# Miniprotein binders against q56419, part 138

Target 1, 326 residues: q56419
Amino acid sequence: MEGRTLEEVQEEVFKRHGVLVPKKELEDLAKALEEAGLLLTEKVEARLKEEEEKLKRERPMRLAGLSYPEGEREARAFLEAFRASYPGEGEEARVLLMPHLEPSRVPEVYGAALAALEKTPPPERIYLVGVAHRPLKEKAAALPVPFQTPFGPALPDLPALQALDALLPFELFNTPLAFREEHSLELPLFFLKGRFPEARVLPLLVARRSPELGEALKVVLRDFPGLLVLAVDLSHVGPRFGDTPLTRTLAEEARRRDLGFLERLAEGEPEAALAFLGANPTRIDGVEVVASLLPLLRERKGKVLAHRLDLEAPTLSAVGAGTLVL

## First folded at step 13 (miniprotein)

Design wb67
Fold by ESMFold2-Fast, scan of step 13:
Structure wb67 (fold): chain B 326 residues (1-326), chain A 120 residues (1-120)
Amino acid sequence: as target 1 above (326 residues)
Amino acid sequence: SAEELAKELEELLKKIEELLRKIIELAEKGKFDEAIERVDKFIRLLEELIEKLKELVKNPLTKLLAEMIEELARAILELVFEVKDLLKQGRTEDAIEEIEEILKAIKLILELVKKIAELA
């Protein structure tokens, strides 16, 4: 804490309130906080280093027992219950867009994704692209280790990951700690591993628009063919997301925005989909993912299998979720 | 207002302190699943605290103190993930030791928030 700043604070309080703040008490409290902060920072730094070392070997389950069952038998029953929530038949997917929202909130949307996976020939590998919820050192990152699931570990496709790394202008394996707590990968992976237990995975996170990632992935997919999965949520509306309380009008606007976006993607027009969002692209969670993957989405026609706006009554907020096959 | 926000922070920190004490009690009794459930609640309350502190940072009279509290709160959040792992492993003594350190930091934050409220 800077002494000059404390003096300025005392002067300003005196000017506005005619009261002198005891500088000694503030200094003593600041010293105690700095001492506690320094000790905790050293402890946190040691722990993060330890955790980063562990992540060199595997990525453990974090949401088991919370968002999905920990045991294999219970996890299988859970998966089948989600499939049963969707009354339709799926379509074969070359590219699958699915949510990473808490599954219990939108069971029929995940059910539609499962239906699509049933119609899709088992891929040798899955390119799983999620949204970074923690800062990355670069625009995108990957973690080349087994990801634990109730169905066994999802093994990394090391040759494909290395090929991707070689084509990028930055180190792909740049922020392992960002993968420690990442539901945009873990939740879709639960469903993907349940349906394709033998598939290898490329777990990818996008933090900011990376056209170079899309270009590199197009090259890698040609040589290492597989299923591309975009794990993205749609509209975020309401006070929980810094917006006005949800109304019927705002909910209908969100549904229209989500569906307009998905339908344009289904027509193979991802630039038109992004343009449709207009001046507020931040309303959709996966905009940066879609913008990064443009070369992989152009001229691929498909079908919207499901869409739902999940209403969160206590916060008067909502999150959109959809399943799109391309 | 800043005064209302400071009062909300004080009440939030008191709830956090009570929750940490409950986690220790549950861990001591070997009720690890219930303790973990309380840890998840603690994480949510701590994230709420960090978001509310962002509003105090906008006030020039409280900015430096709020930034110090926010940094400490973020450090605590990292330690909480270790507590959760220790509880999952049944490492009761290690988990309690870590929670006691977090409790000490929360008490310090509470005392500092009370001082901020007096200045606001």
Scores: ipSAE 0.030, ipTM 0.491, lowest interface PAE 5.3, mean pLDDT 83
Fold by OpenDDE base, second read of step 16:
Structure wb67 (fold): chain B 326 residues (1-326), chain A 120 residues (1-120)
Amino acid sequence: as target 1 above (326 residues)
Amino acid sequence: SAEELAKELEELLKKIEELLRKIIELAEKGKFDEAIERVDKFIRLLEELIEKLKELVKNPLTKLLAEMIEELARAILELVFEVKDLLKQGRTEDAIEEIEEILKAIKLILELVKKIAELA
């Protein structure tokens, strides 16, 4: 329980609603949850410790057989099908913005990313920057271990990771458990590893804007050149995200914000892209990543290859996804 | 309304309970692949539960209770991944024991959701 005592809650409920919830009732509920939790907590702690020790060696696939095929042959067919879903041609990318949404929801957006990768010379390394959907100890983190894929392990670039760590004012190698289930890395990595099997990877997560990360990466990229990939989603609108059910007006606003954001990035104006969002009322996911990577995005001109606002019908909610090359 | 949401959560929790019982049944029959498939379904339903719990936040009390339930649900999620690993290893007895503990926790959550509905 973050900081609030049962007494504070009781007082607040009384002040707001005129109802005095019996302290004992709250205590009994809290105790019941705690007892159930404590029984599970010891087991959970033991499990988390084991998982953390495993993550010192490798990051296993979590979404194989769910979001993408586990077998290499089937995985290659999957890549080909996704590429086929985008009828256009790609452009060479030095920076690639692509989604991390469930691939089946936005196949043509991933297809556009694959099209861009077809026009991109094989990089020595890929800087893969995802969104932390779990808390990090620091603003950003890296996991310096092999990531399993159907195409074999994506090997870390340890020299480049170490160079990055040395330039950051915080420990880069923090919160390994945040990587365990982080789909913002796993999903794009499937496509990246499938296209560039020999590329080393720097798997990075951003929880909060870190200007230091962008400045450090700008330096590291001089000695360790590579492809920069921003694995980010765009607007999140509807009941799942605290809005009313998706309407035409809400969808148009989400699209307007997504495209306005991507277009300004394509013009090499990342600060203008952030400013355009203001308070980010449609909850564009990639804001903290873009804010962290400003030094790498400035003055780079590019092109929006694809965009989709995908409806999740069961929740009447929608998520935006886009592919941008710079 | 908080009452409508609580009812939806109760229905979801009942589905989760039924699913857990089915996982046990399948595991006891040695149908591990089918059990694992149901575990994956359980994970998705539990994630849905966690997201819906955020909507219960109508006042400080419901916020506190929702946060507490979410913490427990996240703990359950962690254990369910272990259950999946145990089933893959053919450690049926260990898996069933963990599922039974999860069932107790889910029942508690159900009772708490009912209580939240009464207090709203």
Scores: ipSAE 0.146, ipTM 0.632, lowest interface PAE 2.2, mean pLDDT 88

Design wb68
Fold by OpenDDE base, second read of step 16:
Structure wb68 (fold): chain B 326 residues (1-326), chain A 120 residues (1-120)
Amino acid sequence: as target 1 above (326 residues)
Amino acid sequence: SAEELAKELEELLKKIEELLRKIIELAEKGKFDEAIERVDKFIRLLEELIEKLKELVKNPLTKLLAEMIEELARAILELVFEVKDLLKQGRTEDAIEEIEEILKAIKLILEFVKKIAELA
């Protein structure tokens, strides 16, 4: 918490609303929450320390049995079903933009990604760049350990990760706990590992735009060639994200923003894609990732294979997802 | 309205409490798989709670209280993952003890949400 004192809050409430909240009542409430929090915090800290030590060895599946099947046979059937949900053919990808949204929400978008992967020669390594939904110590991070999947562990490319770390002005191997529950890596990795079982992986998270990351990766990719994957969602609109309930107008604006962003990326104009969004009023998720990877996206022409704005009916909110090959 | 949202949160918290009690009951009966399934449901409801708490931000006081509740809810979320691991390991007593602590925290959150509704 930015250290607003109870007194400051009380004063602000009084100034804005003319209500004097009894300091003692707030203090008693705060103390009760703090006492409950402290008791839990000690246990949480002990748990987090144990989890961090485990993450030095491997990253276990967290969404197996929830978002995708845990068993390999069932997982393969899952992949085939998702591929079947996209009626088109893919194109060879050197860069793949794909979603990290719950797969069941946008099956055809993941199907389009699989279609692209079918046309892609098996890479030696995959640079998997996700979105950090938790704070990182640095602008970006990597976790240099095996990621568990139903298809076996996705093994890290340690030489390439080390080469990347050496070119960054910050420690790449930071905030391991941010990877523990990060679905922006786990979900796309399921599909990637299922298609390319022998590929090494560089699991990367971006919290804030890092031009340094894109420049470093551009150098690393010369010595360590591979498939670049941007695991990003698009617009986030509706009450969950601070908007009114989804309307036709709001949905049309979200689609316009999503497609306008993807189309400019497909033209090899990532700066134009970012500029098109402006203040990003529909909250496209992938902005910081794209902004970090500009050197790798410039002048690459490609194709938008799929797009969906998926309604979450219980919240009258929607999330955009897309698949782009470059 | 803040009152309507508070009512929705109260209803959600009551469902969460009932679910936690059911998890304990299932664990005590040795129905670990069913208990784990309910834990997964609890996680989803708790995530929903965290998202709804963000909507309580109507004034500086509600913001502060919502932030405090969110921090506690995140701590609960961490402990629930431990509960799930304990249940998978058959460490029933340890799991129940943690759930009982979570129940106390959820009850506290409920009292806070009620208070927020009174202050709105």
Scores: ipSAE 0.106, ipTM 0.594, lowest interface PAE 2.7, mean pLDDT 87
Fold by ESMFold2-Fast, scan of step 13:
Structure wb68 (fold): chain B 326 residues (1-326), chain A 120 residues (1-120)
Amino acid sequence: as target 1 above (326 residues)
Amino acid sequence: SAEELAKELEELLKKIEELLRKIIELAEKGKFDEAIERVDKFIRLLEELIEKLKELVKNPLTKLLAEMIEELARAILELVFEVKDLLKQGRTEDAIEEIEEILKAIKLILEFVKKIAELA
């Protein structure tokens, strides 16, 4: 049993600090918190049941009118403006690493991704791997429903998802609710659907490293070839992410770590990329995705098309974003 | 360090409480767009609160209370999207009722954070 009782907490405080905490005060506080939690639980459970039922049919747009335009015509113009933000030419991608950060913050990085998609033959399906921002019941999950976009619904590749599920030691469709507010899938999908309107998608989330996911995906990709997209952000530094305020030194360290990570991936050396980061002190969120997909990234050489460390002056914080083709 | 973190949480919770009261004021005046803007600020502050609570969970003496507060904060986060929808619909009375329930929970979390500061 990992739980600690209020009595155990009181005993530990006494042993370490020589202070006896009034049990009644802690008990009254714990009881009030428990009662508040129970009152809110009924409302949360009702809401979650409703949301889960909706997610059995489709995944609606959540960021339309906020991060991208709701209407198809306006969305098309918006997407083309991002492409125009990148002055370079793309490279053909078999694997694409792109951000899921708010697009308006790093338009040239999304523009580079769009340039790569222009050079890439239209895939029959896209394996879109994002990062879970809500807990998953397993290390990874997928949601096998149409995802709405301004360009029409991105349809799931049900045969490929079923093949993947069959090869995994856990239920793939384990946490539908994790997908209802998931920007790491929604934001890249906006750009991918805009460029490849006929492609089906496998929307995948990684919470913790899953080598079994990478091994299964390697098998599935042989039978169901497609474009692999890693939708990951890079360094997260500053008070917004638990650090001290951003300094020139910390910003330079973040840029160095972002670029060192991406360049090693571009050499087809994902283990070297992970080793370069070590304990991941600038919190690159792509680490768990790369660690899960090692079999798909080894010996694939490519090119870093763009990198930016976006500065958020009000919070003295920054987030790194990059585009890599393999 | 735990005491310093608890003080940071106390100040954050006071800002959250003031923000919730402002949302009620704006909703009562029918200024729903401005109220929704404050709800988005509330979501960001609540997410910051949850992240800071992860540091208190690392301390054995505060772990139990920090975990209970984190669970309550996550429950509030789920309900806040309902508040945003009610405000978008101009459903003033329903929105205020829900915000008042959230405000009660935030006040309770503040009392717990003050106790953590005393016990650390």
Scores: ipSAE 0.052, ipTM 0.534, lowest interface PAE 4.7, mean pLDDT 83

Design wb69
Fold by ESMFold2-Fast, scan of step 13:
Formats: C-alpha cells, structure tokens, sequence
Structure wb69 (fold): chain B 326 residues (1-326), chain A 120 residues (1-120)
C-alpha cells in the first residue's frame, strides 16, 4: 500500500477495465483488513521479541513427547530400540551423514547411525550441520546456546563457534528465530547426545550453498577436532513436494538417485555426487549441505550403511533417508 | 482465470476456517496431540494460500488487495507457532483465545477474496 489511496486505485481500475467499484463497501473492507493486519503485526512483533529473548538463554525441546520421549529413562529405551532395528555392525565415522526425517518412519536408518556412533571414539565436539526450513539472513547460521534434550543440555562449543564466526565473511549468529523450530538439528541431536553425552555441539544450518563455510570449517576442525555430522534427507517425491503421485517407476528413480549420490560420496567424490544429480529432479535436500562442505568430503572414503525410501501413503509421496560413514 | 483462482482461494479459506474451529474443539476436549496435528495442516494450507495469492496480479487493485491479504496471512502464520506452543503446554484457554483472533482475520480475508472474485 505504498502511498496510493483507494480513490487512486479505483480510478486506475476504472480507466483500465471500465468498471466503477463501490467506494464505500471497498473502503470499509479495506479498513477492516488494515486494522486486523495492524493488530496482528503488533502481536507478531511482541511474539518475535519474546522468542528471541528465550533463545538467548537456551533452545528448548519442541518434539519431546511427539518424535521422542521426554523422560530420560524412556528416551534411553527408545534409543536402544532404534539401535536394535539395525541388524548390522557399524563402522567408525569421522564424517556421518544421517537423516532428520521423523525417526519412526525409518528406524533402521537411525539404527545404522547409532551403530556407527557405537564404533566411533567419543568426540570432544560435534559439528552438526542441518538444513534450514526457515529463511536465513545469510547462507548459513548457528545458535550459540544450550540445546535441551532428554539426556540433559547439549552445550555449545563457544570457542569453536567464535573461531568459525571470525573466519566467515558474514555474521554466523544471524537468525536465532530460524532455530526455534528446526527438526533437522533437534532429531539428530537426540541420538547424538544419547551416545555422546559429554560432547559439545556446533549447531549449524545451511540455507544455500556456502563454499566459504566449508573452507572455514576445514580450518576450525584442525584446531578444534570433532565429529562432522550432515543431517540431511534424500529424495522428496510425490504430490506433497509438488510432483505427480508416486509410481513404481518414480520410486525406483528416487532410490537410484539416492544410492548413486551416496555411493559417490562414499568414494570421496562429492563433486561427482552433485554432478550425478544434475538438476536434482527428485529434490535431495542434502545438495546444499554437500556443496557447502566439499573441502571436508573430498578424498574421504567410506560406506553406505543403510538406505530407505519411505512411503507416505495418504499423500502418495515418499522421502529417502540414508546413513553414510566417511 | 482470475475468477477460477479467486474461487479456489475462497474454498481454501473456508477449509482453513473449518480447520481452526476443529482445533478449538480438540483443545477444549484436551486432545492436544490431535490439535497440534491440525495446526500443522493449517500451516500447510496457509502456505498454499500465500503461493496462490502471488498469481492474482492482473491489475493495480487486485495486486494491492492480494498484497494486503499476503501480509495478513504471513502475520497469522507467525502467530500459529505461538498456538502450537500453547497447545504443547496444555494452555487451552490461551490457545483458544489466539485461535479465535486468527479466525476473525481469516473471515475478513474470505470476504475480501469474494470481492476480488467479483472484480475479476
């Protein structure tokens, strides 16, 4: 509504379309809509201020009682049940790719991640890289506060986060509200904290490819060694994602793309993994994370431990999930 | 056509209104998990509404009205996160109060969309 009156707008509509709009009726509706917008904008501003203030102290659990149990005892049993869902043995991880999809949908994939963590020496810190589901002011962001879990708070590695911030061409702590509801960090963190209760965390979100993030992380990891975790899902196919209803052919294509992507990463060829996907027609959400972290993934060989394309029957849609150790 | 799009928006807004009333019903019955599930559905429908409004730019009046509705819808989307938190906490009365305010805004949007359809 930038500087235009209702009269000016009505006159322009009349000139262009030859229709005279009832001024009084339209004015009354526009005034009611404007007043409602003003009241809600004021409430939004108050809400955002409250949420930002809370996030300066800690990041509370949002999915406790929904995606995982709230109590420590129940959470421990839940975690062990997921480990039991994977019949194989893990392998030591220096880099772990795991999903952030609802765990109950792909328990064996999370079980494979737990198996890998079981074989991995406890790290002093975890670089947890998720996918932003909310807009960020910059290509990437972090939140330097304790993240609550049923196993106690996952404490931020403040010296490592500050070192990372200093090396980036943008402010790392740029969008705290993006962390208010972020399952790509919360769900993997539940499993990571359960296995490594003493590890500090760098909770990182990627919205767009940031090669400068990967270069900075390579430097920080040298001085602050730790476990790198890419919390990403694979193919997203079907109507829920703007695609046609899932068919056998589309499901096979999604599996082929997921596995081809993971296998190339396992060969230490992340550029080849990205090139294999081309235009990313099945919407693998890990692309921006992998593209950002190229310096950390090159020439690092590993193994795909699990893969699943999970069907969401009510929407005829599916999401791919996998566990990769490097 | 703009008339067909406006009719789709009207149908979508009526579904959103019905969903908000269902959330109130579930919250009153203490069915917080089911209420939260319906809030997530509301968020998806509201995001769909915002995307469809981007298509309604044909003349300066419909552009102006669509922008006003989009701004209001984005404000509602933000307040819905508060509703979800209140439901998680079992704060039924506070959640219902917020949902009732959102319902009033949705009714205004519905009335405005009907007027846009008439002008198309």
Amino acid sequence: as target 1 above (326 residues)
Amino acid sequence: SAEELAKELEELLKKIEELLRKIIELAEKGKFDEAIERVDKFIRLLEELIEKLKELVKNPLTKLLAEMIEELARAILELVFEVKDLLKQGRTEDAIEEIEEILKAIKLILEMVKRIAELA
Scores: ipSAE 0.038, ipTM 0.537, lowest interface PAE 4.8, mean pLDDT 84
Fold by OpenDDE base, second read of step 16:
Structure wb69 (fold): chain B 326 residues (1-326), chain A 120 residues (1-120)
Amino acid sequence: as target 1 above (326 residues)
Amino acid sequence: SAEELAKELEELLKKIEELLRKIIELAEKGKFDEAIERVDKFIRLLEELIEKLKELVKNPLTKLLAEMIEELARAILELVFEVKDLLKQGRTEDAIEEIEEILKAIKLILEMVKRIAELA
């Protein structure tokens, strides 16, 4: 709860709607939910504590057998199939923007990312920057533990992570539980680990724009060179996201915003990309990540390799995904 | 309308309840793989519920109630992951006990959704 008292809510409802909801009725509703919650809360807290202790050692796969195969052989076949779904050739990446959407929804966009990785010399380390879909204690966070994949563990680059932490005005190693189920890291990491098995990883999450992160990373990258990966989705439109059902007009606007954003990034103009979105009416997911990494994106020219606006038919909603190389 | 949305949520919650009962039945029969598959389905339905709850926000009261329900739904989600782990370990009795607690919470959410519809 946003810290509002039941009395404050009662007053607000009265002021806005002219209806006085009895305090007792609100209290009875709250109490019923709390009583059910309390029974679960003790168990949940105990579990969360155990999970947090486990996350000090490793981050297990959560989407194995669901979004990608658990077995290594099947996982390699999966990578090959995704690569085959993109008919083009890639380009060498120093920065890769790729989706974190369910892979089966946008196979050719992940295929384009794989095509770029084929043209990329094996990096010593990968800076993998995802989107925090859960609250973080700070604007950004890292988890300095091995991430499990079908290809073996993705090992953290502890020296580079420590160097990054030392340059940030906040504790980088915060909110470990936010990493437990975060698909924005797990999904792209599958593809990255499959292509670069020996690369160390810096798994980073951004919850809010952090200019400090971009400046710190710019310094760290001098001593600890590597591939920068932005794992971000693009527009989110339709009823699931608060819009009307997808129409041709809404889809065209989403595509226009996605492509306009990506093309400005490809021109090396990340500030222009952000400005182009304005209030971000189509809810491009990657805005806070891009805003955090401006110093690393400036003046880098590249190419948009793929884009898709994927329809989720059951909700008449759509999500944009793209692959950009810089 | 808030009433239409509440009805959709009620239907979703009923499906969730039926699914939980089926998970118990499968677990009791030692059909752990089938039970786990249903748990995965439950997780997806619960995530759908959480997203749909956001649409219930029409006024400060519905916002408060939706937030409270969302918090409970997130707690349920944590327990469901435990249920899945317990089933994988063959700890059937422990898993069933947790599912029964989840069922109680889901029933409460259903009652709250009904009340939200009445207050709209």
Scores: ipSAE 0.164, ipTM 0.671, lowest interface PAE 2.1, mean pLDDT 88

Design wb7
Fold by ESMFold2-Fast, scan of step 13:
Structure wb7 (fold): chain B 326 residues (1-326), chain A 120 residues (1-120)
Amino acid sequence: as target 1 above (326 residues)
Amino acid sequence: SAEELAKELEELLKKIEELLRKIIELAEKGKFDEAYERVDKFIRLLEELIEKLKELVKNPLTKLLAEMIEELARAILELVFEVKDLLKQGRTEDAIEEIEEILKAIKLILEMVKKIAELA
């Protein structure tokens, strides 16, 4: 409210339209809206306080029974089915780029990630870097609590998280509520925990480009070696994302841009990968993550194992997904 | 135009109201997975509603009402996470009670949007 009263609103309507709106009707509406707003705001504040307290102890599963099975036995069978959906062999990964969209939409892409994990020696810890889908107080955040999975809790690597926090110019543990509903961490974690049940995790979210995060992670990884996972989706095209309806030509352009991005990363040229996307008008989910992690991606050669553009027919939209090993 | 936006908002709010009634029906029948999917659709429609309200905030005559409605819609969005948790837990009565409260707020927003259309 910019100091505008109902009487002032009524005067503005009269001035512009020459009509006097009944003051009592406006007052009754404003009172009803104020009462509803007050009641709901009080509930929201109480709800957020309760959720924040719960997140101090653990991060519960939110997508169990929806995106993956809740029970351990069923979850294991589900994971193995995804591995079976990819006909190739994996490659050992020090850095793994994998998607975070609904797994059933791109089973071969998740299968390729599983193939890479199969060839990778079990890491002591996993640096899991996702994309914030809620605002963060800082450019990046982490939540230092166990994350529940059907395979048991993924335990935080507290010494490595504390080392990272100490090297950053901002508080790393700044937005716990952003982790309440975050599929960019939960979906990759399901697969990672299924393959590496003993590995501890650093669950990290990036909202905006943070070169400080990449520099700090380079130092921490030297002293706390582990698997770096970038959980990112690729092209977002179509009306769902503020673009024109998908056509065959636009879909092929999106595939071309996704592959051009991934191939440049595979050559150890992440700046060239970002420049390629900047020259091509497409929205890629992982740009801020890649831009933040440049020091960790330079001069690392690897292979693109899989790529798919998932088509959403009802909205004439699409999301790209890929698996890259470095 | 403000009149065209108001009509779009009315249609969107009617869809939201119908969806909430369906969620109640599914929850009463113990179809929690289907109710949960409908809650995700509700979230998307509510986010669309908030985005469309930003256009009405640009008009000085409707700014005050649009801001109040936007605040109410954002509060509802936060409460929806509790509804998702209640449905996951099979807490039918609690979930229905919360959804009915959200439905009452949506009906109030619809009435306010009709008045905004009259003021434009």
Scores: ipSAE 0.081, ipTM 0.551, lowest interface PAE 4.2, mean pLDDT 83
Fold by OpenDDE base, second read of step 16:
Structure wb7 (fold): chain B 326 residues (1-326), chain A 120 residues (1-120)
Amino acid sequence: as target 1 above (326 residues)
Amino acid sequence: SAEELAKELEELLKKIEELLRKIIELAEKGKFDEAYERVDKFIRLLEELIEKLKELVKNPLTKLLAEMIEELARAILELVFEVKDLLKQGRTEDAIEEIEEILKAIKLILEMVKKIAELA
């Protein structure tokens, strides 16, 4: 209950809705939660502590055998199939925007990312910036440990991570548990490690816009050059996200927002891209990442290689995905 | 409507409960691999539950209750990952005990969802 008293909750509900929830009902719910929670809490805390200790050594694969193959041979065949799903040629990337959506939903968008990586000289390091789907203690975080992949571990660039930490007004190495299940890093990392096996990685998560992160990274990139990867999805529309079922009108609006966002980024106008979204009514996922990385995106011209609005038929909802090279 | 959504959540919770009971049954029969596969299905259903709970937010009370359910669901997820590890290790008794605790928590969520529907 985020530290709120039952009385405060009761008052808030009354003020907003004119309904007085009986205190006893809230107490009974709180007690039931406490009883169930107490049983869960000790075991959960012990487990979380163990998991945090494991995350000091490595980040294991969580989606191997689910989203991508666990075996290296099968994983290579998977990469080739995804590359084949995009009929175009890529361009050299200094900045790559790519999705973190389930790969099977948008194969050609990942294929476009692979096409760009084919034209990109092997970087010494990859700055992989994902979206935090769990709360972070700070606006951004990093996990300075090896990430397991079917192609072997993606090793952290500790010197570059330390240089970044030293320039931030907050501790970069926070909230390790947020990385444990974070697919926004794991999924793109599969493709990146498969293409660049020798590249070191800086796995970064953004929970809230951090202008400080972009400024710090701009400095770090001078001494520690590398590929910048934004692992972000685009619009999220339909019932799963609080809208009506997907209609032609809603899909057209989502596409308009996605493409308008990507095109302005491709023109080197990231502030214009953010301004174009306004209140972000179609819930573009990558907004906080882009807002954090403005200094790195300004004046960089590039190309949109792919876009898809993918329908999740069971929920009549859709998610936008795109690949952009800068 | 909040009532329709609550009904959908109740149906989802029933499926989750049935799945947990099936995992116990399989584990008791020594069918650990089959139990393990169903744990992955359970995780996916629980993730779906968490996402659907966000849709229940119609007012501050439903928001609070949804947040409470989400916290409980996240705690359950941690235990389910442990169950998965225990089953993989062949620690069947420990896994069953943990699933029984999860079942209690799922029942509590079901009661809370019903209460949300009554208050909507």
Scores: ipSAE 0.093, ipTM 0.558, lowest interface PAE 2.7, mean pLDDT 86

